# Ledger of designs, part 272: VHH binders against q9y6x5

Target 1, 379 residues: q9y6x5
Amino acid sequence: LPPKLLLVSFDGFRADYLKNYEFPHLQNFIKEGVLVEHVKNVFITKTFPNHYSIVTGLYEESHGIVANSMYDAVTKKHFSDSNDKDPFWWNEAVPIWVTNQLQENRSSAAAMWPGTDVPIHDTISSYFMNYNSSVSFEERLNNITMWLNNSNPPVTFATLYWEEPDASGHKYGPEDKENMSRVLKKIDDLIGDLVQRLKMLGLWENLNVIITSDHGMTQCSQDRLINLDSCIDHSYYTLIDLSPVAAILPKINRTEVYNKLKNCSPHMNVYLKEDIPNRFYYQHNDRIQPIILVADEGWTIVLNESSQKLGDHGYDNSLPSMHPFLAAHGPAFHKGYKHSTINIVDIYPMMCHILGLKPHPNNGTFGHTKCLLVDQWCI

## First folded at step 13 (VHH)

Design U39 (framework vhh_7uia_1)
Fold by ESMFold2-Fast, scan of step 13:
Structure U39 (fold): chain B 379 residues (1-379), chain A 123 residues (1-123)
Amino acid sequence: as target 1 above (379 residues)
Amino acid sequence: QLQLVETGGGLVKPGGSLRLSCVVSGFTFSSYAMAWVRQAPGKELEWVSSISGSGGYIYYEDSVKGRFTISTDNAKNTLYLQMSSLKPEDTAVYYCARTEYKYSGEWTPFDLWGQGTQVTVSS
């Protein structure tokens, strides 16, 4: 039988939650598998960009999903997190489910992973669910396991996305220990349900399962706001994305807009596109605007109004609060191995190796994940 | 016809309790997130609580936390708000509303509203 892989994302699962809360089901999963304590995600540390980086192995400037809200200067098209199914936004890369379907006579299945409900290079995930936050984890899991067991050609790559703990992290903030303990316990119970379902269906022993996330979460406050309206008048620019990374499209001279912004707040860095730090790998794409503003951790950029978010992400990817973790179990993985850090772009070439796929050119380094795999030498 | 109908409002003394109900019709209840939103006299709309159609996501405004409980009965297509330890500051028209959660970590604008039910907390 061909190798099979289930990739599970719990949105906004900050790595250090593992140290501060109890996860009995996740700990049992890790005991017989591997744990990567920190995954260094791509900048900006947002949902759509990082989910696409996991499945393409590319930085955002290379795969083209550079934010949750985008403007393309060449085509004059606008993108928002509106379930817009325009393939234009996704076609700058080839995600692993497309490669899986095109290189092998195999199917892919998806329960709401970003991009899986869009035809990319004229190829859509063989089985998929349109995004709907009201659909339970149990229903998503039921569909994925049904497709893994009953498909022809066989499903060899499956994805499962869940909105928590991101939704609660935004609402309560990660420092609300009472609420976060309830949310994280519920997630641990869902992991228990996942393992039990796979065991009951006879899938567990031969399935590779990766549990990961796209980013972390940091505490925000009404005391840490940057009012953009105090810096510059709306008539001078078009706002493409706001917080914590603002994407500014000037309506006047770029240098004049930059000069109005550059010293407005000590808690915000202002970059001309060509001056964006190389370490971000966030410069070489038409969807990256002429000026970006990067708020310091825990600071929110607003337009003369308060923010309802007590937690947020999107900040500098060097911040530990922005880092997720990765846990994995299955025939490809060692048992009881702990690894410190990998880059989120390293997940793609590792998954291609597990599935026997030829990876498209990517920014990941297979060597970084070798110690996780039973068929590799750890050097 | 898409419709939300609220009932259960009334006059109560401080410290009292009320249960608000919202009956939905014309759509699949479990396909949408539902919210309670209130408006006190002369003030702006204030979000109170939300619940996903699956019941998996429940959120409360800080001032009502521990006092109010949101719940659904999918078989009856009914959303509830159990209100306890009521305060004069809770006096408002309470609206049932429909919304959706986005990947961006925000709720969509409320696109379907009930007519509202008056809650008055007074001596």
Scores: ipSAE 0.013, ipTM 0.430, lowest interface PAE 8.5, mean pLDDT 89

Design U4 (framework vhh_7uia_1)
Fold by ESMFold2-Fast, scan of step 13:
Structure U4 (fold): chain B 379 residues (1-379), chain A 123 residues (1-123)
Amino acid sequence: as target 1 above (379 residues)
Amino acid sequence: QLQLVETGGGLVKPGGSLRLSCVVSGFTFSSYAMAWVRQAPGKELEWVSSIHGSGGYTYYEDSVKGRFTISTDNAKNTLYLQMSSLKPEDTAVYYCARTEYKYSGEWTPFDLWGQGTQVTVSS
């Protein structure tokens, strides 16, 4: 049988939630599969950038989705809406569904993974749902499983995206155990529904399933605000992105803007683009602005107002609070194996291997995921 | 065209219960998330509760958690807010509103509002 893979993302699922809450359905999935306890995501630790890194194996500076809000200095275009369908923003990389359709005479299916409702290099997922947050997990799952069973050419790569626990993480904060417990129990029930549906349809034994996430979540507070208006007047710059990584486009001399910002708060780092730490891999792209502000974990950058966020992400990717996990089950994966850490960019070459695809040049290292796979030796 | 109509408000004594209803026209709950938002006299708008994911995910402001329950009846195109253990501080005009969750992890601003229904908790 041809290899098939379903990639599932629960947005904002922090790795240590697995230690602090009970997940009976996910634990049953892991018992007969593999668990990677920590996935080191890319900087900045935001939804669009990390979802695109999962499916391209590239750092943000290389794939071009460098934030959830962007400005391209060369073309003067703005990425101003999270449902923006302009292919321009996505064309600096080739996501795996495009690779799957172009290298193999096979189809891809998508239930709302970021970028799947956009034609990229003139190729859109063979089957897709336009993004709509109000469509139930069950409807997304019904469409994906229908497409996996009833398509010609066959669907060999499918994606499924769900907005929780990220929405609740932002609203309640990850330290609200009562509210987060309720949300995470519902997610575990959805994982149970997913496994049950695949078993009932005869897909479970021959389908590779990856459950992962794009980032974690950290607790924020009204006591941890950085008021950018106390540092610099609006007339000196255009704000491209605000928090917790602010992207500053100077309207005056860059050095003068930098000097106004550099000593404003002990709880943020201010970088000229060329001084951004190499470990972030966040420098070589026209969409990265001349000055970047990086808030310390749990600090929120605001414009002379309060923040309603009790949780946030986007912080330094070395922070464990920003890390998701990866669990997988299927014929390609070992049973009952736990692995400590991989990089989020390593997922792409692993998925290409499972599907028999030649990966495009990428920043991942296939060797990092070998221990997960039955047809590879862990060395 | 697109319309939200709230009913069920009224006068109630502290400790009492009320059920608010919002009848939806021109769209379906499968396409949108729904919220209850209230405004007390002389105060700003305060979010109360939201529902998203077809009977899945419910969210509550801390002051109403355990006292209020949000639900939908898709067959009746109706959003409900079951309120119990009402306090004088719950006195407000209650609006149902339409919203959407963004990929960025933020709820969008409310883009369609009902006319509101008055809830008064006194005596």
Scores: ipSAE 0.015, ipTM 0.437, lowest interface PAE 7.6, mean pLDDT 89

Design U40 (framework vhh_7uia_1)
Fold by ESMFold2-Fast, scan of step 13:
Structure U40 (fold): chain B 379 residues (1-379), chain A 123 residues (1-123)
Amino acid sequence: as target 1 above (379 residues)
Amino acid sequence: QLQLVETGGGLVKPGGSLRLSCVVSGFTFSSYAMAWVRQAPGKELEWVSSISGSGGYAYYEDSVKGRFTISTDNAKNTLYLQMSSLKPEDTAVYYCARTEYKYSGEWTPFDLWGQGTQVTVSS
């Protein structure tokens, strides 16, 4: 009986939501499984980069999805997360569903995880849904469970992505207790539905389930704006990405653009590419622009317009507000165990171990997740 | 032809109710999120409410919570805004708009708009 794994992401699920709100269904899941209280994600703390880091075990500079909006200086190609399905952007790494299909001759299934509707190294998930935010959680779950039970070769790796609480985090901000409590209660109910569905189908006892997220969320304000147009004229640069990490492609001398930006705001750090802090692991890729601007937590970079975002992410990955959690249940995991912190890149080698796959070279450390697993010596 | 057509606006006294409707044609209605956006005289556009194409998630601006309800009838390709306990500050032209959630964590700019319907709350 081959091991099976379902990887579930609730986008933008900040780790400390678990301490500030009630999650009866998630707490029942954790009681008979494991909880990692903080997952230290990769920089920049954005959706596409971190979802790809989870499934490749690589820093963004290594897997090539360095932002939700990108420009490749070598090929002159532009990427947007809205409609871009060019495999070029995804081919710098091998995600776990590709490895699963190629090494073990097994099937993979996907309900809207970023990258799963794109052929990567000429391989697309055996079963997948094209991205559409309007498809319900229930429909995504129905498809995943159908594919887990009714596939040949068998589906051994499945992914499920849900846009909340990220969409509401942006709209209301994480400090809006009334709206966030309503949204988070709905998510907890969806977790209850997930567990009930797996039990009814006889999958629960033999399926490994990981519930995680890509990043957290921090409160923004109209009182915390950095107007880039007050710093530098549009004629000096091309803007590749704006906020809270601005990617600047100079049209003139790079040093001249840097000098115009470096002292413009006390709430923004300005880096030449080679001066980006080593701890970010955000330097060695052609898609990282010559100048990067990093806003302080809760500050928004704008172009002569107000921002309607009350919450945002993308900030420094050392910030606890940017950290998600990880919860897991299944035959591979201990019961009732809590762990403090892992790196988001550690998830990939752990998942490869559970599935019996040989991991591609990666930035994760298997030792960091050993205490979660029943077949590993923790001391 | 891609079209959004609003109806249901009018003059109402404070505390009154109105139901706005937006009939959609030319695209798969359930594949897009829909929004209501208003513009009061001499002011900027203000987002009021949004609903996912599945109808599973509805969002509201703080000043309208508990008073307004957004809903869809996907079989009729129709978006509704039920407005109750109307206040003079709700006076505006109300627009139906199409949007889509991006993986970037925000809704796309509204790419298809209705012509608008006037709501006036006055004694």
Scores: ipSAE 0.013, ipTM 0.504, lowest interface PAE 7.4, mean pLDDT 90

Design U41 (framework vhh_7uia_1)
Fold by ESMFold2-Fast, scan of step 13:
Structure U41 (fold): chain B 379 residues (1-379), chain A 123 residues (1-123)
Amino acid sequence: as target 1 above (379 residues)
Amino acid sequence: QLQLVETGGGLVKPGGSLRLSCVVSGFTFSSYAMAWVRQAPGKELEWVSSISGSGGYSYYEDSVKGRFTISTDNAKNTLYLQMSSLKPEDTAVYYCARTEYKYSGEWTPFDLWGQGTQVTVSS
């Protein structure tokens, strides 16, 4: 009876891949649904921050997941996406699965979306999988569809996360057409499997499905390195995060550290926290360090070493290479409609509308997505 | 009691083929990404190929693309490396290793290794 929504993320799916490669299954999905060609993500353009922005509608400074590696200056706690399940890091916002469970007494299900295996405001996703990169897309899909069909109270919000094409984007770089073609074809086949599974189980006609991503990918090179050790001695600071946005915690006078860094490389901008451009919405959180270094697109910050990454993300969110797309299909969405651009924070209030939930205060604007929806006026 | 056992190495002429196998025990390998890493005489360890636990995603070092194929048989808890068009430069001890891809886009360090199997390509 209640509306249902499945939110699927393919990590690192750069928007222009849709124009440069063939996606027969995704194109069939879009033909009977909607496509947003570019989604302007939040800064920094990293996995954990943007996945949490999708489900909260908040900028990183507001939801508190400000990087994949963080330090909280007030509590002296350290966070890594590899090993930290402390709810402290996630409690500055209320993600949609928590609202879904508490506001409407419905169930949520999750296959490895960041944060879903952590109790947030004492609420964990009703059904979830602990993060394990080796679990197949098929197993994640089997669990999600089982939970969508066999739950009481009913699962009305479900999430599914997949690590590609991000892993291959880092390994090969987005300009390696041979390897990226192979990877993207596999993803298109997984989308075909998803649609067929939903049809087979009788879910397809009544389920809203969103396929999106958290960021894009840009080409890197060993010819485009910024050696931080050539600018400043390690004894002067603690490094919280390195590349392409370095988070610097000074051990000496902040101004002295800033002066050593500010003219170090023509391919890096150095900001005191209060001077970070307002357009980034990346200032008002204790987890944002006193000095932030932002590398130019395709440049990698290193500590007296080479980098093996041929692709990376985290760069300025105004860069088209950092932008993902959004495609959607289901009873809430128009058929065959294309839209140019939305902000990634706009996804949350749209999803709340589809599910009939009252959104928590957020940075999204519902009006930006209403032309996608059949129950809304576009004029 | 975790162990990886590699087999299938040997002597082969340039242009020849070999199939390496790695049998794992003590863990469900479909829960981990698996890799082949090699070490040529007097050189550092070189990553060759990795595969996701599902077998759906595979990655290759540039020098082996089109010549090597990584695969898994989950029912047998076995990882394979099919090597074709072998070159003298492929001469190395080949190790099976366990790894994991993290949200940060980084592969975790290899934390469990086999004993290795010798591959020698000579005329």
Scores: ipSAE 0.015, ipTM 0.397, lowest interface PAE 7.5, mean pLDDT 89

Design U42 (framework vhh_7uia_1)
Fold by ESMFold2-Fast, scan of step 13:
Order: sequence, then C-alpha cells, then structure tokens
Structure U42 (fold): chain B 379 residues (1-379), chain A 123 residues (1-123)
Amino acid sequence: as target 1 above (379 residues)
Amino acid sequence: QLQLVETGGGLVKPGGSLRLSCVVSGFTFSSYAMAWVRQAPGKELEWVSSISGSGGYKYYEDSVKGRFTISTDNAKNTLYLQMSSLKPEDTAVYYCARTEYKYSGEWTPFDLWGQGTQVTVSS
C-alpha cells in the first residue's frame, strides 16, 4: 500500500499558545508523535504566501504568491481585479498535490487548503471543496475521510484547512486570554474529533498526520497606528497592499515617492525593492512592488482612519509571535520526540520523502527534518 | 446585538453621485470581509463590491469598476459605497452584508444582512 499523509492547518496558531493554554487532545497526539516547537515561516507572514510555501517548499519570491493582494508589473494584472482562482497567480510553482497526482497513479484530496480549488499546470486536486468559510470542520473532515477510504486511484495526500484561531485572533487580539482560551479549547476539541474519526475508520495507525499552521498573531492597538496620508498624497502612488506590509506602486518618480515615505514614521521601515533585506528572500519577483513599507510588530498602517483591529500578522518572520508550530503522528514519525525549530520551507521535502515523491527544486533542506523520521539517521 | 443599518439611498439623476453608509454594531471589521449586494426590480441578487477587514483587498463587479469605491471607517464601524457616474441600470435595493473570507474570489456565504436602501437613477 502506498504511504498516506493528511496535512492539517489551523490558520494563525501562534506557537506560544501551546505554552499558555491547555491542549489535552493535542498533547495526547504529541505524546505518541513529534513536536516542532517553532516553525520559521516565510516573509511576508500572511495566509496565502505561507500556505503555498508549505506545499511547494519555496520562498514567496519563487512561488509567486507574494501577498494576499498583488499586482504583476509584466502582465499588468491586478489580483483584486480578478478572481484569485486565475491559474496565472499560482503557476510559478508546482504544489505537492500536483506532483502526487502526476508521478504514480495517485489521487489528492483537499478541504479548502489555499490553491486546491485552482487548476495549477492544468492539474486540480482530484477531490476538492470550493472555498466556503461557512462549511463546518465536521463537514470538511467527513469529506476528507470519505475520500481517504473510497478513492480510485487511492488518495495518498489529503489537506484540511480551518480558519481558526486566526479569525478570533484578529477580532479579540492574542492577549485576550478569556476569549482566546475559549477559541483554543474548541480547536483542541476538533483535534480530538479528528483523531477519534481516524481511529473509528481504521486509518489512525497507518496514516501520517501533520498538524501545523501558517503564522502566528500579535497584539495591535489604537495607540500604534501609522497614518500614510500624513506623509504622501495618494495621487503620487497606487496602493497594492496596505498593512502591515504596504506595497507601493509609484505614479511619479520612484525616488520622490521614497523620499516622502522614508521619514514618515519611526515605526516602519521603507525599502526600495533593491534594498529589501536579503534575509527576507522577498525581492526577485515582478509582483513585489518598487517600494515596500514594513511596519514594526503591533503597528498598523492606515489611510487617515482609525483601525479597530486587535490582532494581526504579516510582520517580520524573525519575530517569535509570527511563528507557528508543527506536530505529527504516524508510521513515518518518531514517538515522544521534541525538536526546537525548522523552516516552513522544510516541510515540503519532508512530505515528499514520506510519500516517496521526487521533489521539485525547492528552498527547503531535508536534513533539518531528519530527526523527526524513523527511517533516517539523526546526524 | 449584531446589526447592519444602511442609509444614503435616494433618487438621483443619471451621471450623479450617492454615498451609501452601513453602520455596524456588535463586531469589528478586522475579523470579517464586508460586501455590497444589490437587487434590481425583477432580477436576481447581484454582488457589487467587497472589502477585507484589513482593507488590503477591494473587489468590484465589472460594470461598476472605476465608478464605485468601497471603503471603511473602522473608528466609526461604518462601511461606505461611494457611487459616481450613476446609470439607470444601477437602480436597485442595495444591501450591506458580512462575510468571513480570506480568499479574494468568493465572498460567500453572507451570514449577516442589512435591511437594504433603495437607489433610483432616473431623470
């Protein structure tokens, strides 16, 4: 039987939540599996970019999903002017479900992972759900488990995406212990439901399961706003993305726009594209704009208006508040092993190894995940 | 406790402008996308425009691009639709709606609706 893998994402699950709240079901999962305490995600620390990095092993400049709002300078396409399901935006990389389907008569199944309802290189996930936030976790789980048990060719790679705790993190902020405690308890209960469902169906002992997330969350405040309209008139530029990383397309001389912005606030960095720090790996793509503004942690960029946002992400990927975790269980993984940190791009080559797939060229390092795997030497 | 209240509709001449407002109570915009949806006499509901809670994503139906602008004032918990160069074809009841959506292409389902405001474009 070919090896099988289920990849689960709880959007916006900050690694530090594991230390500050009780997760009895997740802790039982980890006890007989592995835990990576911090996953260093890619910059920009947003949902679309990081979910696509998990399944491609590529930095955003390489896979082309560089933000949740984009403009392509070569083709003049605006992400916000078209359906985000235009394959153009997703075609700069080959995600693992496409590789899975093309190499060895295998099927993929998807419950709402970003990109899975888009034909990428003329290949769409074999079984998928069109994105709809109103569909319950139970319905997504029912479909995934049905497809894992009843598919020809067999489903060997499955994905499951859930919007929480990100939605509540934005609404309440991560420092609202009362509301976050309630939300995180519900997530732990969903993990319990997942494990029970897999056990009841006889899948648990032979299925590899990864539970991870795309980013964390940090506290925002009305006291931490950067008013862009105080520095530059909007007639000088087109705004492609706003906060906490603003993407600026100049309508006039780029240097003049840069000079108006560079001293606007002590709480943001202003970069010409060529000056973006190399450590971000966020420079070599036509969808990265000529000027980017990067707000300091917890600061919100606004256009002459107040923000009611209490939590946000998108900030510098070196910040621990932006880091998710990774937990895994199954025949490929050690039992009771804890690992400190991996890069989010390392997940892809690890998953390819588990599934017996030849990975496309990627930015991950298989050696970083060797200690998690029973068939590898931890050196 | 959760409520959306639309105002700003009325009778306007072709080529004119109107600003619709939707006052929100019981939640904040940063966790939700907001939309304007319209229904012309005898027609189906038609999505007009959506905005993400961060303001980073703004989407428009093709027939209103360049004429309508969606925006929010988070301090006032208010969603706006600035309508310019109005045409008789824009005559409809305009509804404010809440959706929770992270992807730009599909803003459904709408889980909370206002009562609507009538816009009539006629000479």
Scores: ipSAE 0.000, ipTM 0.177, lowest interface PAE 14.2, mean pLDDT 87

Design U43 (framework vhh_7uia_1)
Fold by ESMFold2-Fast, scan of step 13:
Structure U43 (fold): chain B 379 residues (1-379), chain A 123 residues (1-123)
Amino acid sequence: as target 1 above (379 residues)
Amino acid sequence: QLQLVETGGGLVKPGGSLRLSCVVSGFTFSSYYMAWVRQAPGKELEWVSSISGSGGYTYYEDSVKGRFTISTDNAKNTLYLQMSSLKPEDTAVYYCARTEYKYSGEWTPFDLWGQGTQVTVSS
């Protein structure tokens, strides 16, 4: 029968949590599988952009989900994470579930992964759940396993998304050991539940499972705020996105807005779009605004107010605090192998290989993930 | 068997109108983007317009915007191009073609083509 793959994301799971807390269930998963200690994500290090990069293998400037809040200068449309179901925003790339359904006569299933409740290139995941944060992990898992066992054409690619530890990382900050240990123990228990359910249903031996995340988390503070109202009056610009990467649309001359911002804070870099560092791969898209502001790690951009946020992400993707991990188990993967680092865009061509799909042009390099796979050489 | 059959071409005076039709068989019409591509005598193939399988997304080459309208009848597996305010520069063989999708602003290669229908705009 065709290979099957379940892709699981725990939002905001910083890589070094694995070294600072105990994960008995995840460690048992890794013992008979593979671990990539750091995944270098794409800039900006936000949820929607990085989740879409995982399933397309593309930088944000190429797939078009450039932030959690966006403005398209050509069409004059606005995007926010509360109104993300317009296919317009997602149509600049082809995610793997669409490829799976169109190249092969196979089905895809999704429990809450960003984009899976949206028809993309007129194709929606064969089985999906409309996004609702109130739906339990158990209900998501029950639906995914039901679809993996009871579908025609067969479900060969399935996704499962969970909002923790991101929500708690924002609320408590990653340095709150007591609260984070409680949250992370609960996540480890959910991983145990997932493995047990797959074993009970006879899926475990023949299913490839990837557990990963989109980004990490860094500690914020009321002592590390950048007040934009001290730099520039609201009448000069429209704010498209705020923190830690601010997207500025000038209402007056762009140079004048830039001059008001460029020396306002020593803890923020101010870029004209054409000056954005090439290493970010964050320039060639109409949804990237004429001026972007990038706060230093742990600094929060505000509008003349305090921030209640004790943890955040979105910062420079070279920062280890922004990096997630990847663990995998199944017939495609080696057992007990540990790898140092891959790029988040490398996950897509690896998944296409496992499923026997021809990948669409992408920014990943299959060679970076070869050592994880039993049918490949590390040379 | 995979087949695209174009009809509706002909001779028309400048400022006139024509409607081209393309009947599709052998594949699920709604699973693909459909396109109109033209070739003028002695020139390269020029993409004119595309429509998504749902009919919800349409794209046009700049020179035909406001003059041409692409549409589908998915129940009949038929693609249309309504052409108005025709100019001598629109004289070409018009092909309907199939492509899988658009990624990062680029169309995948057109992998299935009709035989074409001649449109001549002349006084």
Scores: ipSAE 0.000, ipTM 0.118, lowest interface PAE 20.9, mean pLDDT 89

Design U44 (framework vhh_7uia_1)
Fold by ESMFold2-Fast, scan of step 13:
Structure U44 (fold): chain B 379 residues (1-379), chain A 123 residues (1-123)
Amino acid sequence: as target 1 above (379 residues)
Amino acid sequence: QLQLVETGGGLVKPGGSLRLSCVVSGFTFSSYWMAWVRQAPGKELEWVSSISGSGGYTYYEDSVKGRFTISTDNAKNTLYLQMSSLKPEDTAVYYCARTEYKYSGEWTPFDLWGQGTQVTVSS
């Protein structure tokens, strides 16, 4: 029997929510599995970039999904629709479901994971759902478990994506204990439903399950706004992405645009592309614009308007508020083991190892995750 | 031929209740997030509540939380707003609107609007 893996993402699940709220179902999962307390994600700390980093093991400059809104200077294409199915945007990397389908006679299944409804290198997930935010968690789970049990060739890699707690994190902010408690309890109940469904179907003992997220969430405020219109006139640039990382395409000389922006606010850093800090690994791609503005944690860049977001993400990936966690259970994983930190790019080579796949070249380090695995020596 | 039609507005006394309805046509209702947005006299548009097409998630503006309930009947392509414990400050034109939640965790701009229905809370 080939090894099987289900990768589950709860979007925007900040790591320290585990310390501040009760998760009885998730704690039972962790008790018989492993917990990584912090996952250091890639910059920028946004949904599309980090979900693609999880399944490719690459930094954003390498896999090409550099933001949720993008402009490619070479081809003059714009990516601004979460339902954009142009393979062009995704073809700079090979995600694990493509590798899974091509190396052995295996199938992949996907419920809404970013990129899984797109043919990448002429290969689409064997079973998938077109992205639709209105489809319930239960319907996504029903499809995934049906495909795991009833597919030929067998589904060995499956993904499941859920929009919460990100949507509520944006609406209420992570400091709204009343609303966040309610949302996080619902998520814990969904984890309970997931485990119970897998047990009922006889999958639980032989399936590797990873529960993780792409980023965290930080509190925003109407008192922490950066009005870009007070810095520079719209006629000087094209705005590719706004907040909290603004992507600026100059219509005039780049140095002139930079000089208008560089001292406009004490709460944002302004970088020429070549001056973006090396630690971000966010420089070597045509989709990264000539000038990038990075707001300080909790600050929102606006265009002479108020922002209704009480929470946001996209900030510096060194910030603990931007970090998700990783929990895992199954025959590949130790029981009751806690690990402090891994990089989000390390998940890909670990998953390839579990599935017996040869990884494509990647930025992850298998050694960082080996202590989680029963078949490996810990350092 | 895409259309949102609101009904159910009227005059009520403080503490009263109203149920607003919005019948949608020309698109797959369950594929979109639906919202209620209001405009009080002399004020800007204010978002009130949103519901996912599956009905699995609902969100409310803080001032209406616990008093208003948003719901859908997907078989009838109808969005509802049950309003209770109405206050004079709830006086507004209420609009049904269509939106799309994206991976970025943001609502897209409301791209389809109804004509509105007037709610007046006065003694």
Scores: ipSAE 0.012, ipTM 0.399, lowest interface PAE 8.9, mean pLDDT 89

